# VH-VL binders against q67yc9, part 9

Target 1, 181 residues: q67yc9
Amino acid sequence: DEPVPTPWPHQFHALMFMNYSGDLSMIDLWYDWTNGRNFNIIQEQLGGITYDLEWNNGTSFFYTLDESKSCRSGQLEVGILRPNWLDGAKYLGQQNVSGFLCNVWEKVDFIWYYEDVETKRPVQWIFYTGREAHIMTYEVGAVLEDEKWQAPVYCFNKEKKSLSTKGALSEFKGYKEKAAL

## First folded at step 6 (VH-VL)

Design e15 (framework fv_nezutatug)
Fold by ESMFold2-Fast, scan of step 6:
Structure e15 (fold): chain C 181 residues (1-181), chain A 122 residues (1-122), chain B 107 residues (1-107)
Amino acid sequence: as target 1 above (181 residues)
Amino acid sequence: QVQLQESGPGLVKPSQTLSLTCTVSGYSISSGYYWHWIRQHPGKGLEWIGSIYHSGSTDYNPSLKSLVTISADTSKNQFSLKLSSVTAADTAVYYCARERWGYSYGFPMDVWGQGTTVTVSS
Amino acid sequence: DIQMTQSPSSVSASVGDRVTITCKASQGISSWVAWYQQKPGKAPEPLIYKADSLQSGVPSRFSGSGSGTDFTLTISSLQPEDFATYYCQQYNSFPYTFGQGTKLEIK
C-alpha cells in the first residue's frame, strides 16, 4: 500500500532556502504547535530581514526592525498548520532530491511535499505558485526562547493595518481551511 | 518501463473533428500527474495544445481553447484529444507526453509517445 | 503568454567543440525551463529540467544554467550523435511555450 506522510513534530526548527521566481531568501522556521505559534525570520538576498510571527488564535504580525519600523497585523480566520496538515495527501511515488531518496505527496492545487524515506524529515516543499522551499537543517524538539516571540511595540501603538493577500501568508491561510476538511 | 502510444486516423477532412488517443502502459494515469498533447507542423517547432490533470481539470492553449477537448479514461489508462473544425493548418505530428509533479517542479515532459502524423485534406 | 526566443536559430560546429545555445523568456520564469533534443523523424527527448538538472541517462557533457529570463544549454565537447535540433520550454505557467528551436549542424 501507499506510504502516508509523517505528521510534523510538535516543535522543530528548520533553516530553509526559498526560491520564488528568482527571488532568493533564507528562512529560519520555528514551528511550535505546543504553544500555538509559528515564526518565520526571512532574510532576503537583496533586502533586509522580515519577521512573520503567527499565533494559533489567528493573530499575525509581519514586521521589520530597520529604520522603516513597518508592521502589518491582523486576525486570520484560521491558525497555524496542524501537525497532521498533510492528512489526505495523494502519494506520487519516490524521487531522489539533494541526495535523499524521498517519498513525494501532493495536496492538489496547493503543494508538493518531499520527505526522506529513511529519517522521515522534510526535504523540500513546493507551492503551486512556484514558491520552492528547500529544508537545509531540521532540528526536532528545538524551541526558540519565549522572549523572542514578541512583536515590537509599534505593532500595537497604531491602528492595525490589513495583511497582504499575496505571498506565503495568503497561501497558508487558504490551505488551512482545506486541510481542516 | 513507461510507454505512451498515440493512435487515431491519419487523414481528416476539413471541418471535421480530429480524435486521437494516447495509451499509457507501465504507469497509471490516475497517479496524479499532468498529461499533455503537443503538436509539430511540418518543418516547424513544437506547439503545446493542452493538458489534463488526474482530477480531470484541463488547461488549453488559448489559441485553440474553443476547439480543443482533452479527456481521460482511467479504466482504460488512456487520455484523448478532440480538435473540432479542423483546417489544413492542423496538419502536424501529434505527440502525447507525461509530466511529473506539475509545473513548479520536475520535468514537464519526461516521457513522450513516438508521435502520430495527421493530415487534413479533402 | 510567455514568449521563448532561442539564439542562434542554427549553428555549425565540429566534433569536440563547446556549443552554447541561449533561450530568453519575455518575463521572469524563475528556473522553470526544460531543454529537449530532437533528431529527424523522432520524438523530442528530455535533456534538462529546472534549468540545470540533468534528466536521468543524459551524458554529463550537457549542462544547463540560468534563472529569471536568460537560460543557456551547453555541450562541453560535441559528439557526432549530438547533431540535432534543440528546444527550450518554459513550464512556469500555462500555456506552456517552446522556443522556436536551434538546429545544430556539422561544420
Scores: ipSAE 0.000, ipTM 0.469, lowest interface PAE 14.1, mean pLDDT 83

Design e16 (framework fv_nezutatug)
Fold by ESMFold2-Fast, scan of step 6:
Structure e16 (fold): chain C 181 residues (1-181), chain A 121 residues (1-121), chain B 107 residues (1-107)
Amino acid sequence: as target 1 above (181 residues)
Amino acid sequence: QVQLQESGPGLVKPSQTLSLTCTVSGYSISSGYYWHWIRQHPGKGLEWIGSIRHSGSTDYNPSLKSLVTISADTSKNQFSLKLSSVTAADTAVYYCARHKYSTGWYPMDVWGQGTTVTVSS
Amino acid sequence: DIQMTQSPSSVSASVGDRVTITCKASQGISSWVAWYQQKPGKAPEPLIYKAESLQSGVPSRFSGSGSGTDFTLTISSLQPEDFATYYCQQANSFPYTFGQGTKLEIK
């Protein structure tokens, strides 16, 4: 039998290094399936901090806290990634990556996913677009405090329907939308 | 079907920069794969120079240090090699090749025909 | 860098012979080996990947084996079109490295 990908834990924190054609960013990923929410705090090498806050009911906010007070908000018919979102992935075998021996899977036309054989933690994933996420830390059971999951008031004042995760997370959003059809 | 074709000068003088281009047909370089440069010295084996991914990120052979640059022009569906400060030791046949991501699982499956470069005065 | 050493450097054989070429890595590389065939004036063509997997379109008389540091390419019942130079390549880590080649010549 071929290995199957390990479902994501219901809650975890990961610090990720993101590389897309030389554009570098660091992302604090707070995945919280238990409370139906997901938070990406994105620090770009040549830019400011962007906040991508998503709820499982489809409510999403993409905002900055700088003087521009920008916010895009929207309501999607799809929620956050399910823990077993890699179900059906094709097994490609093993490879050494960043000091880990990994099992590797592919969702055709979407993503390559690398998981440590020993600990079953994600090590990296790479989108077909060339966007690479390198998982620096992985803390199972870590939860960001409830008061931190609040979009700024100006997200509600502007009532924008457009959503943008330009850069880091556009691929996951596209995948979820396609899978819902 | 996918085809790769190298082009560039057949003769380069010592200390100059060698510039080669690989033109890809039948597949968009921005859609996937690794795209490699490999060379073969006269009567000898193969040497990996470096690669560029469909995303634009590059990997280079450390033995070539800062002498090598690989870039892509997605509008022309081409990727290119620049090798600076060439010497007679850079005389070789230069190949471009395609490789599926996770190179350990798949070989370099499509190669150009190769272009001969001679470095002499 | 990982060094790949092939033996023999050349072998003379006749059509119908069984030919074996070996490749040794300077450190453990699991199964991350590919084999290529190169004919004079032509680009290399892939034969084997992941030590044992046959590339699509390649005749079944070619087979690969090995793991760790020792790898083998075997050609059962050699055919006239098989006279060429063969290279092993490690894909365990950058930089990718090739063996020096084994030239298969007609006896």
Scores: ipSAE 0.007, ipTM 0.515, lowest interface PAE 9.7, mean pLDDT 84

Design e17 (framework fv_nezutatug)
Fold by ESMFold2-Fast, scan of step 6:
Structure e17 (fold): chain C 181 residues (1-181), chain A 121 residues (1-121), chain B 107 residues (1-107)
Amino acid sequence: as target 1 above (181 residues)
Amino acid sequence: QVQLQESGPGLVKPSQTLSLTCTVSGYSISRGYYWHWIRQHPGKGLEWIGSIYYSGSTDYNPSLKSLVTISADTSKNQFSLKLSSVTAADTAVYYCARHKYSSGWYPMDVWGQGTTVTVSS
Amino acid sequence: DIQMTQSPSSVSASVGDRVTITCKASQGIYSWVAWYQQKPGKAPEPLIYRADSLQSGVPSRFSGSGSGTDFTLTISSLQPEDFATYYCQQANSFPYTFGQGTKLEIK
């Protein structure tokens, strides 16, 4: 029978190298299904640090901690990705990637997912938009301290901007909706 | 509208293979959805057996995986369950059902009427 | 595997009563719960999905609530057609698992 992708552990940390049409970034992904939260800390090669904090009730914050003290927030219709979000992915066979022999799956119009045959760790995933995430480290059971999951006070200002439908924010919303449905 | 209907033998002997078919009308299996097999033992609750995604990928209940095969025949718009080496414990009402992706956002929205299978000598 | 435990296993009630059925998951599953109604000799029919969302066509007297491990189905004012067996189902991970069912009978 065809291999099926391994459900994500309920908590993990991954350091990812992201390449999008030559735009490079490093991302700290803290996935915490147990506490209903997900955190991407994004360091652009030619930019600052952006924080993408999301809760399973759909509350989302996209903010910076520099002098601009910017925050965009909103209520999304979908929460964080569930552990088995790759259920139903189409198996495409095996491929060697970054020194790993991988099983490869696809969710059409969304993502290609590469998993190490031996350890079952994710090796990379590539969004249909061309955004490529290369998983450098994968630490099962790692949890970011509770105090770090706090959006800044200015995110709760009545004048905060809503999450936009353009660029990465629109893309991330679409990814979660495709994964949930 | 979409309808599902189970068919197969009502009586199967121990050690034989149970073969059931679900015929789908009003929607083409090849165009979407998960297609599930669920059973219900006499006087008991529901047990998920497995599913086939419209692409052909299958998922099986680990307690039954070595005994279960689910397949689809898109030319007949049917999907089927084969359960090998049956015993009296496999006596149940068998249902087929449709589920939009395995998202958790949608329930199994369309079910067949169920077919009773008795395993006895 | 995630175990779903329903209570009570059976309940006797009268028309007009408020009935609550509870479902407990053996581990956290957030809101990934569906509820089904099954009448004798019939297939299950969906009532609630995503813990609290009402399936199209289902009467508003049915409601769901809960998150994490504890979930409830409530019928606010029991009608004669509501006497049936009710099942919860977790949709968090494979294998999908159902509760053992709660039989709702006339008192």
Scores: ipSAE 0.000, ipTM 0.458, lowest interface PAE 16.1, mean pLDDT 84

Design e18 (framework fv_nezutatug)
Fold by ESMFold2-Fast, scan of step 6:
Structure e18 (fold): chain C 181 residues (1-181), chain A 122 residues (1-122), chain B 107 residues (1-107)
Amino acid sequence: as target 1 above (181 residues)
Amino acid sequence: QVQLQESGPGLVKPSQTLSLTCTVSGYSISSGYYWHWIRQHPGKGLEWIGSIYHSGSTDYNPSLKSLVTISADTSKNQFSLKLSSVTAADTAVYYCARHKYSSGWYPGMDVWGQGTTVTVSS
Amino acid sequence: DIQMTQSPSSVSASVGDRVTITCKASQGISSWVAWYQQKPGKAPEPLIYKADSLQSGVPSRFSGSGSGTDFTLTISSLQPEDFATYYCQQANSFPYTFGQGTKLEIK
């Protein structure tokens, strides 16, 4: 019997180191399936903080809190990742990564997923685009306070751009759509 | 080493269909990248014609959409361009290209074929 | 469609010169700009991707910068092999569009 990937807990917090072709960022991931919401707080190495707030009904906000007060909002056809989003992944065997012995799976042309054999925690995942997420902390059951899940008022102005399927945010939309398969 | 090579007729008559093939070596076209066709009219700049994703999904330049078809043959490791109802305005050097690994979903074209010259004339 | 406008259309320079080529998008395109070099009779070769990232194997004298609508390609110390036509390209949205090109000529 080959291993199957562990479903994600209904709530967790992870601090992730993201490497995309030398572009480095730190991401605070708050996954909250119980309340149908997901939050990525993205600190670029050479830049500001970007907030990616997603709801399971497909409502999404991508905003900054600096002087630019930028916000893109939209209705995506897919919601947040389900806990069992790795169902159907192909087992590739074991690899040593970052000091952990990992079971490795792939969803072809989408993602490689690495899970610690002993603890079953995610260690890293790599998108086929080359974007690498390295999971530094993994805190099962952690929940961000309800008051923090509020998009700023300027996200609701008529003049703000909606999320574009053709823009840079199409990468994130594509990942969510592939995960839903 | 990844290499792309265009092939097809160098001369096409007006109203006919231009058919070009890009042969890929050293890399599988089914590996999840975009594959593009670009052309360059004599003495002019570059024009993007369209692309095909490994899944078979295509995107075409709206100015050419009713005339262009891009397809892939994974068994031969090739992708192809068909441009129907050609005119003298379709005279150009035609290039195929692969998207850049580091561009995410957005191709920065990192490997190009050497180009093939197509003349549309009677 | 997003229009990419390059300036200058041509520039004459000498070996050792610092050369700057600019590219302006008609709409905001974030950092989704690539730069290519094309020599007569040859295919374009990639130089820069994502506005400021150097393609592997490209000499460090080439650099890119910019975001939003205004982008630049700089050659810090021109070499004989750098005389070519340079193109910018936006990869933000379909259809992908190129600038009209900048021809770099010997003075």
Scores: ipSAE 0.000, ipTM 0.459, lowest interface PAE 15.5, mean pLDDT 83

Design e19 (framework fv_nezutatug)
Fold by ESMFold2-Fast, scan of step 6:
Structure e19 (fold): chain C 181 residues (1-181), chain A 120 residues (1-120), chain B 107 residues (1-107)
Amino acid sequence: as target 1 above (181 residues)
Amino acid sequence: QVQLQESGPGLVKPSQTLSLTCTVSGYSISSGYYWHWIRQHPGKGLEWIGSIYHSGSTDYNPSLKSLVTISADTSKNQFSLKLSSVTAADTAVYYCARGKYSSGWYMDVWGQGTTVTVSS
Amino acid sequence: DIQMTQSPSSVSASVGDRVTITCKASQGISSWVAWYQQKPGKAPEPLIYKADSLQSGVPSRFSGSGSGTDFTLTISSLQPEDFATYYCQQANSFPYTFGQGTKLEIK
């Protein structure tokens, strides 16, 4: 029988190493389907910290906490990735990656997903744009405390900025929409 | 080691259907990867024709539209190409290949190629 | 369709030379480029994938680089068996397209 991708646990924490055409970052991912929210805390190697806070109603905030107090907000048609977001992915076979024997799937024009055969943990995923996420740690059931899931007040009081039509923020919006199919 | 071998008639008359088969050894088609057909006209670069996944799911080059059909026979570990209504422009060397990583976007194993001439 | 243009169309070189071949995409393709080597009468053989990753079994004198629209294949010290035609391929979008080829000939 053809292997099917493992649904994501309803809550987990992962540290990810991101490589995009030589631009390196560490991402602290808090996935929380139970409370309808998702948080990426992005530390760029040659830059500051950016916060990507997403809600299941489609609301998304991309902000910084430094002196610039920048914030971009948007309303996506789709919410956070559902646990079974890999439903319909095409199985591509097995590959050895980062010391793990992985089953590999693809959602065409979106993503390649690599999962450890033994533990069923995600090992890496690669977006069609060339952005590569390597999953360094994976903690099932971990939850960030509720007080941390608050967009800053300046996300609501500044002139509304549209999500960028170019760059990482626009690319990220595209991923979410493609994942929903 | 994985090996691919093309087979089929080397001469096809105009307006007829070209039929080629690729036999895979050393790896099961049902174990994954995408399986591709690629052709090369004399003096030209390579042209991707299409690909198949063992479930029967296919992707075709839009330039060939409804003229192409690719199928797989997992019991024989083979996949095949049918190109209908051929013309002299379909004269080429035809290769089968295995796609690695993303649905065969990078072809890591190739057959030796078979020459097909379309002539009256 | 994404057009892949190689430069030069042909190059003459001697054993021991450093050779570079360039491939330009008509639009941005990130790092989704592969390189193949084809000898007369033979099937293409894979050399490089994802712009800079060397295929297992390929000699280390071959290397790839580039991102976006500009890509380069380099042979650091040309050997007699390297005289062949080289093709780039984009893997970013359907249909997958190849360059016209660069013929590497003995000087």
Scores: ipSAE 0.000, ipTM 0.462, lowest interface PAE 14.3, mean pLDDT 83

Design e2 (framework fv_nezutatug)
Fold by ESMFold2-Fast, scan of step 6:
Structure e2 (fold): chain C 181 residues (1-181), chain A 121 residues (1-121), chain B 107 residues (1-107)
Amino acid sequence: as target 1 above (181 residues)
Amino acid sequence: QVQLQESGPGLVKPSQTLSLTCTVSGYSISSGYYWHWIRQHPGKGLEWIGSIYHSGSTDYNPSLKSLVTISADTSKNQFSLKLSSVTAADTAVYYCARHRYSSGWYPMDVWGQGTTVTVSS
Amino acid sequence: DIQMTQSPSSVSASVGDRVTITCKASQGIYSWVAWYQQKPGKAPEPLIYKADSLQSGVPSRFSGSGSGTDFTLTISSLQPEDFATYYCQQANSFPYTFGQGTKLEIK
């Protein structure tokens, strides 16, 4: 039989290196299925820090804490990724990458996913757009302090921009929707 | 618009160290990609030597690992190959190439024109 | 190391012909094959990756297929600019290895 992707643990922390056509960033991913929340803290190489805070009910905030006090918010029809979000992925075989022997799967028109054969940790995933996430650390059971899972007060001002917009915010929304399929 | 160009001596004596440089234009090496060295022996096929990731992490062909060093100089936008203790078997055309993270997913998409290296006295 | 064996080593063909080049891996490599074209005195250029995916900018007359140990590159209607040497490459395991090359010559 063909291997199946390992379900994500209910909670983990990953430090990821993201590369998209030379645009580099480091991302702290805090996945917390148990409490229905997900947090990406994005440090761009030539920019500031952006916060992507998501709730399982579809509430999402994309904000900065710098002097601009920017926030975009929205209500998506899809929540955070479920642990078995790779169910139905097509097995493509094995490949050596970054010192790991990996099993590789594909969700057509969406993503390629690489998992270490030995430890079952994710090693990388690559979106069909060419955006590449390289998993540097993987800490099963790690949980970010409850106090950190909060959008700033200015995210609740109705005069702020909506989450649905072009560019990175639109791309991230599209990824979540494809992952839900 | 992205271009790679190899440079180095065309003639190296046996037992010496071969040093080659790849100069990259139109793209910053530190911004992404794997950067590879490949060689082609006269009348034969291609041999992968090794690569450097834009972060500085290196991977080498196991048959050459003890003899090969690949490094990057981001201030000059160059990466280099040093092959120690060369013999006549190291006579080849040497190419540098750029590649998105995984070669299995994306091929090596931009190559230098190649530089010929002859190992002889 | 995984050995990649190409067949034939050379082929003579005419413009408009359908040409197939085969590559056999010494062990199963799933779909981890790329194909390159090399013209005399020039660097190789990519054609196909992941066994069957066409590289951006490559004409649709080029296609790839295969899985496991047997892989094929097909040129459906040969053009004058296609006379070159073709190489397969496996990306399943280190070290990455190439086939010996297939030289495509004008008849």
Scores: ipSAE 0.006, ipTM 0.507, lowest interface PAE 11.1, mean pLDDT 84

Design e20 (framework fv_nezutatug)
Fold by ESMFold2-Fast, scan of step 6:
Structure e20 (fold): chain C 181 residues (1-181), chain A 123 residues (1-123), chain B 107 residues (1-107)
Amino acid sequence: as target 1 above (181 residues)
Amino acid sequence: QVQLQESGPGLVKPSQTLSLTCTVSGYSISSGYYWHWIRQHPGKGLEWIGSIYHSGSTDYNPSLKSLVTISADTSKNQFSLKLSSVTAADTAVYYCARVKYDSRGWYYGMDVWGQGTTVTVSS
Amino acid sequence: DIQMTQSPSSVSASVGDRVTITCKASQGISSWVAWYQQKPGKAPEPLIYKADSLQSGVPSRFSGSGSGTDFTLTISSLQPEDFATYYCQQANSFPYTFGQGTKLEIK
């Protein structure tokens, strides 16, 4: 008789507060399974805005639009999370979090996931590393305009032939750790 | 080691409910896998019907969603398919299968299949 | 739904030949492709999962490759027991969908 986690809608927008060992950021998360893409727009408390644009073929870009014009690109082994990514999660019971009564699940070695019992909205998730993503708003069916899903041209002009595969992957993984998902 | 075996009636009348059971041996259904039903019409390819996780979470092919129910009985180590209001178009070989997954719970292809059971829908 | 299209629908080959079968998805599916072999009257048997990972017990002459929308199954040196129908399947999203099948026949 255990509750089962709710599959994610194919598209949603969430405003999130991220806390990792006291390092704070605000994240605009645009999840778009229908078009095979995911976007984290990350505003660091004491820093600039970083854009994390990911495609479900594994292609990902971490870039800034300020004077630095920085971009890191790479390929993850897997693409964006599926709507049913919580399938297989271990049920841990109920907890009250941020004014919501939540059902709590665990994906071992990855994440703890908290869902409102009444509305089925996500309330928070916490990575095994201690990174905490708190969902402030949740808009089912919201879609970011297609034009906004464009990596800047300077993401495609960098030469990466001199970097080892191991070095490139390690650097890219570091940028991924800033994202809500 | 792990084996799946389908069972159920080989003949079902139109408008009746088709009921099939998959018995799992050598592995516990409660050990975190997804369990699937697939069918194959005579001379045709494979069609996914739906899946169930141990906790009761189900996913169904949208073309069949109003007609299909999948359930699991972990005490008997079985999962079952019910397909209501059958027609001649439901004549097929029915397979049960287990889906392979990694340590993060990501799911990929089906690594163990039953032998299949033939179901004919006829008056 | 994601449509999976296999090419060719049938192929004739001789023992020792290198055979390639292609599978195309109607939209991006990352690496979420599995390949199966089916002999007449038998259940499908898994060959490849996650596009390029060989299933335990499957001979090394079978290999898979591809990502995104285009995937290939290769048999490097065809053996008599390899004559069968081959199916690709996407596991990216529900409903899971299969290709129409490729029948590998003796020349």
Scores: ipSAE 0.005, ipTM 0.496, lowest interface PAE 10.0, mean pLDDT 83

Design e3 (framework fv_nezutatug)
Fold by ESMFold2-Fast, scan of step 6:
Structure e3 (fold): chain C 181 residues (1-181), chain A 121 residues (1-121), chain B 107 residues (1-107)
Amino acid sequence: as target 1 above (181 residues)
Amino acid sequence: QVQLQESGPGLVKPSQTLSLTCTVSGYSISSRYYWHWIRQHPGKGLEWIGSIYHSGSTDYNPSLKSLVTISADTSKNQFSLKLSSVTAADTAVYYCARHKYSSGWYPMDVWGQGTTVTVSS
Amino acid sequence: DIQMTQSPSSVSASVGDRVTITCKASQGISSWVAWYQQKPGKAPEPLIYAADRLQSGVPSRFSGSGSGTDFTLTISSLQPEDFATYYCQQANSFPYTFGQGTKLEIK
């Protein structure tokens, strides 16, 4: 029978190289399903650091810590990706990518997902928007300290800008709006 | 409409370096595609030489790896092939092509018209 | 490296004929096969990708099938413009490799 994508572990850290139309960034992804939270710390090669903090109850913050003290916050309809978010993905076969033999799946109109046949770790994923994540490290069970999961005080100011379901957030935050029943 | 066009010398002397450029119009090479070099020897089939991804990552045919360099110049929207120490066996029509990698399954969908290279003294 | 072997090397056929070209991979490549048509003096053009999917704009008389190691390109009713050389290509791994080509000629 055809391979089934491996569910994500309940907690992991990944260091990712992201390419979006030539804009390069390095992302620390802290996925924490156990505590209902997800954190992307985005270091742009030609820019500053952006923090993308999301909670499973739909609360989301996208902020910077520089002099601009920028923050967008909102209440999304859905929370963070479930570990089995690849359920229902279409299997496309095996492909050799960057020296790794991968099983490849597609969630139509959203993402292509590449998983190492040998270790079952994600190798890369590519969004239909053109954003490409290359998974450089993958540390199952790694957890960021509780104190680090805090939005700045200025995220709660009266004059904060609202978040769209996509907008400045990652493609993952908009996905569940299109989920087929 | 995306178009690719090869350019370079039609005649190269043995032991020299062959340098070819592919100029892309109607699409940015810094977007999410693989860009390939393929050649065709007279009266024979197609041989894949190598590719460059928009990130700058390259893959080369192992039979040519020590001799081939592919690079991209995003400011000119061009990518280039250098083949060192050429011999008569490198006489071929050279094509550049685009591969829509981000769609996973797709073939090399846009090709240049090809440029003929003869290696002769 | 994955070797792609085409059969036959040449075929003579008449307009209206059903033509079948076969391609064999030296190891399993799932469905990562494309087929190209090349006319004299022109660059190759894609016909089929992912073993059995028709490229946009290509007539429905062209079809592909197969998985694993054995792949087939079929032209159900040959037209005058179909006389050309056909190539299979694997996209399973680098280096990408092509079959040696099948020349389709007028009988």
Scores: ipSAE 0.007, ipTM 0.512, lowest interface PAE 11.3, mean pLDDT 84

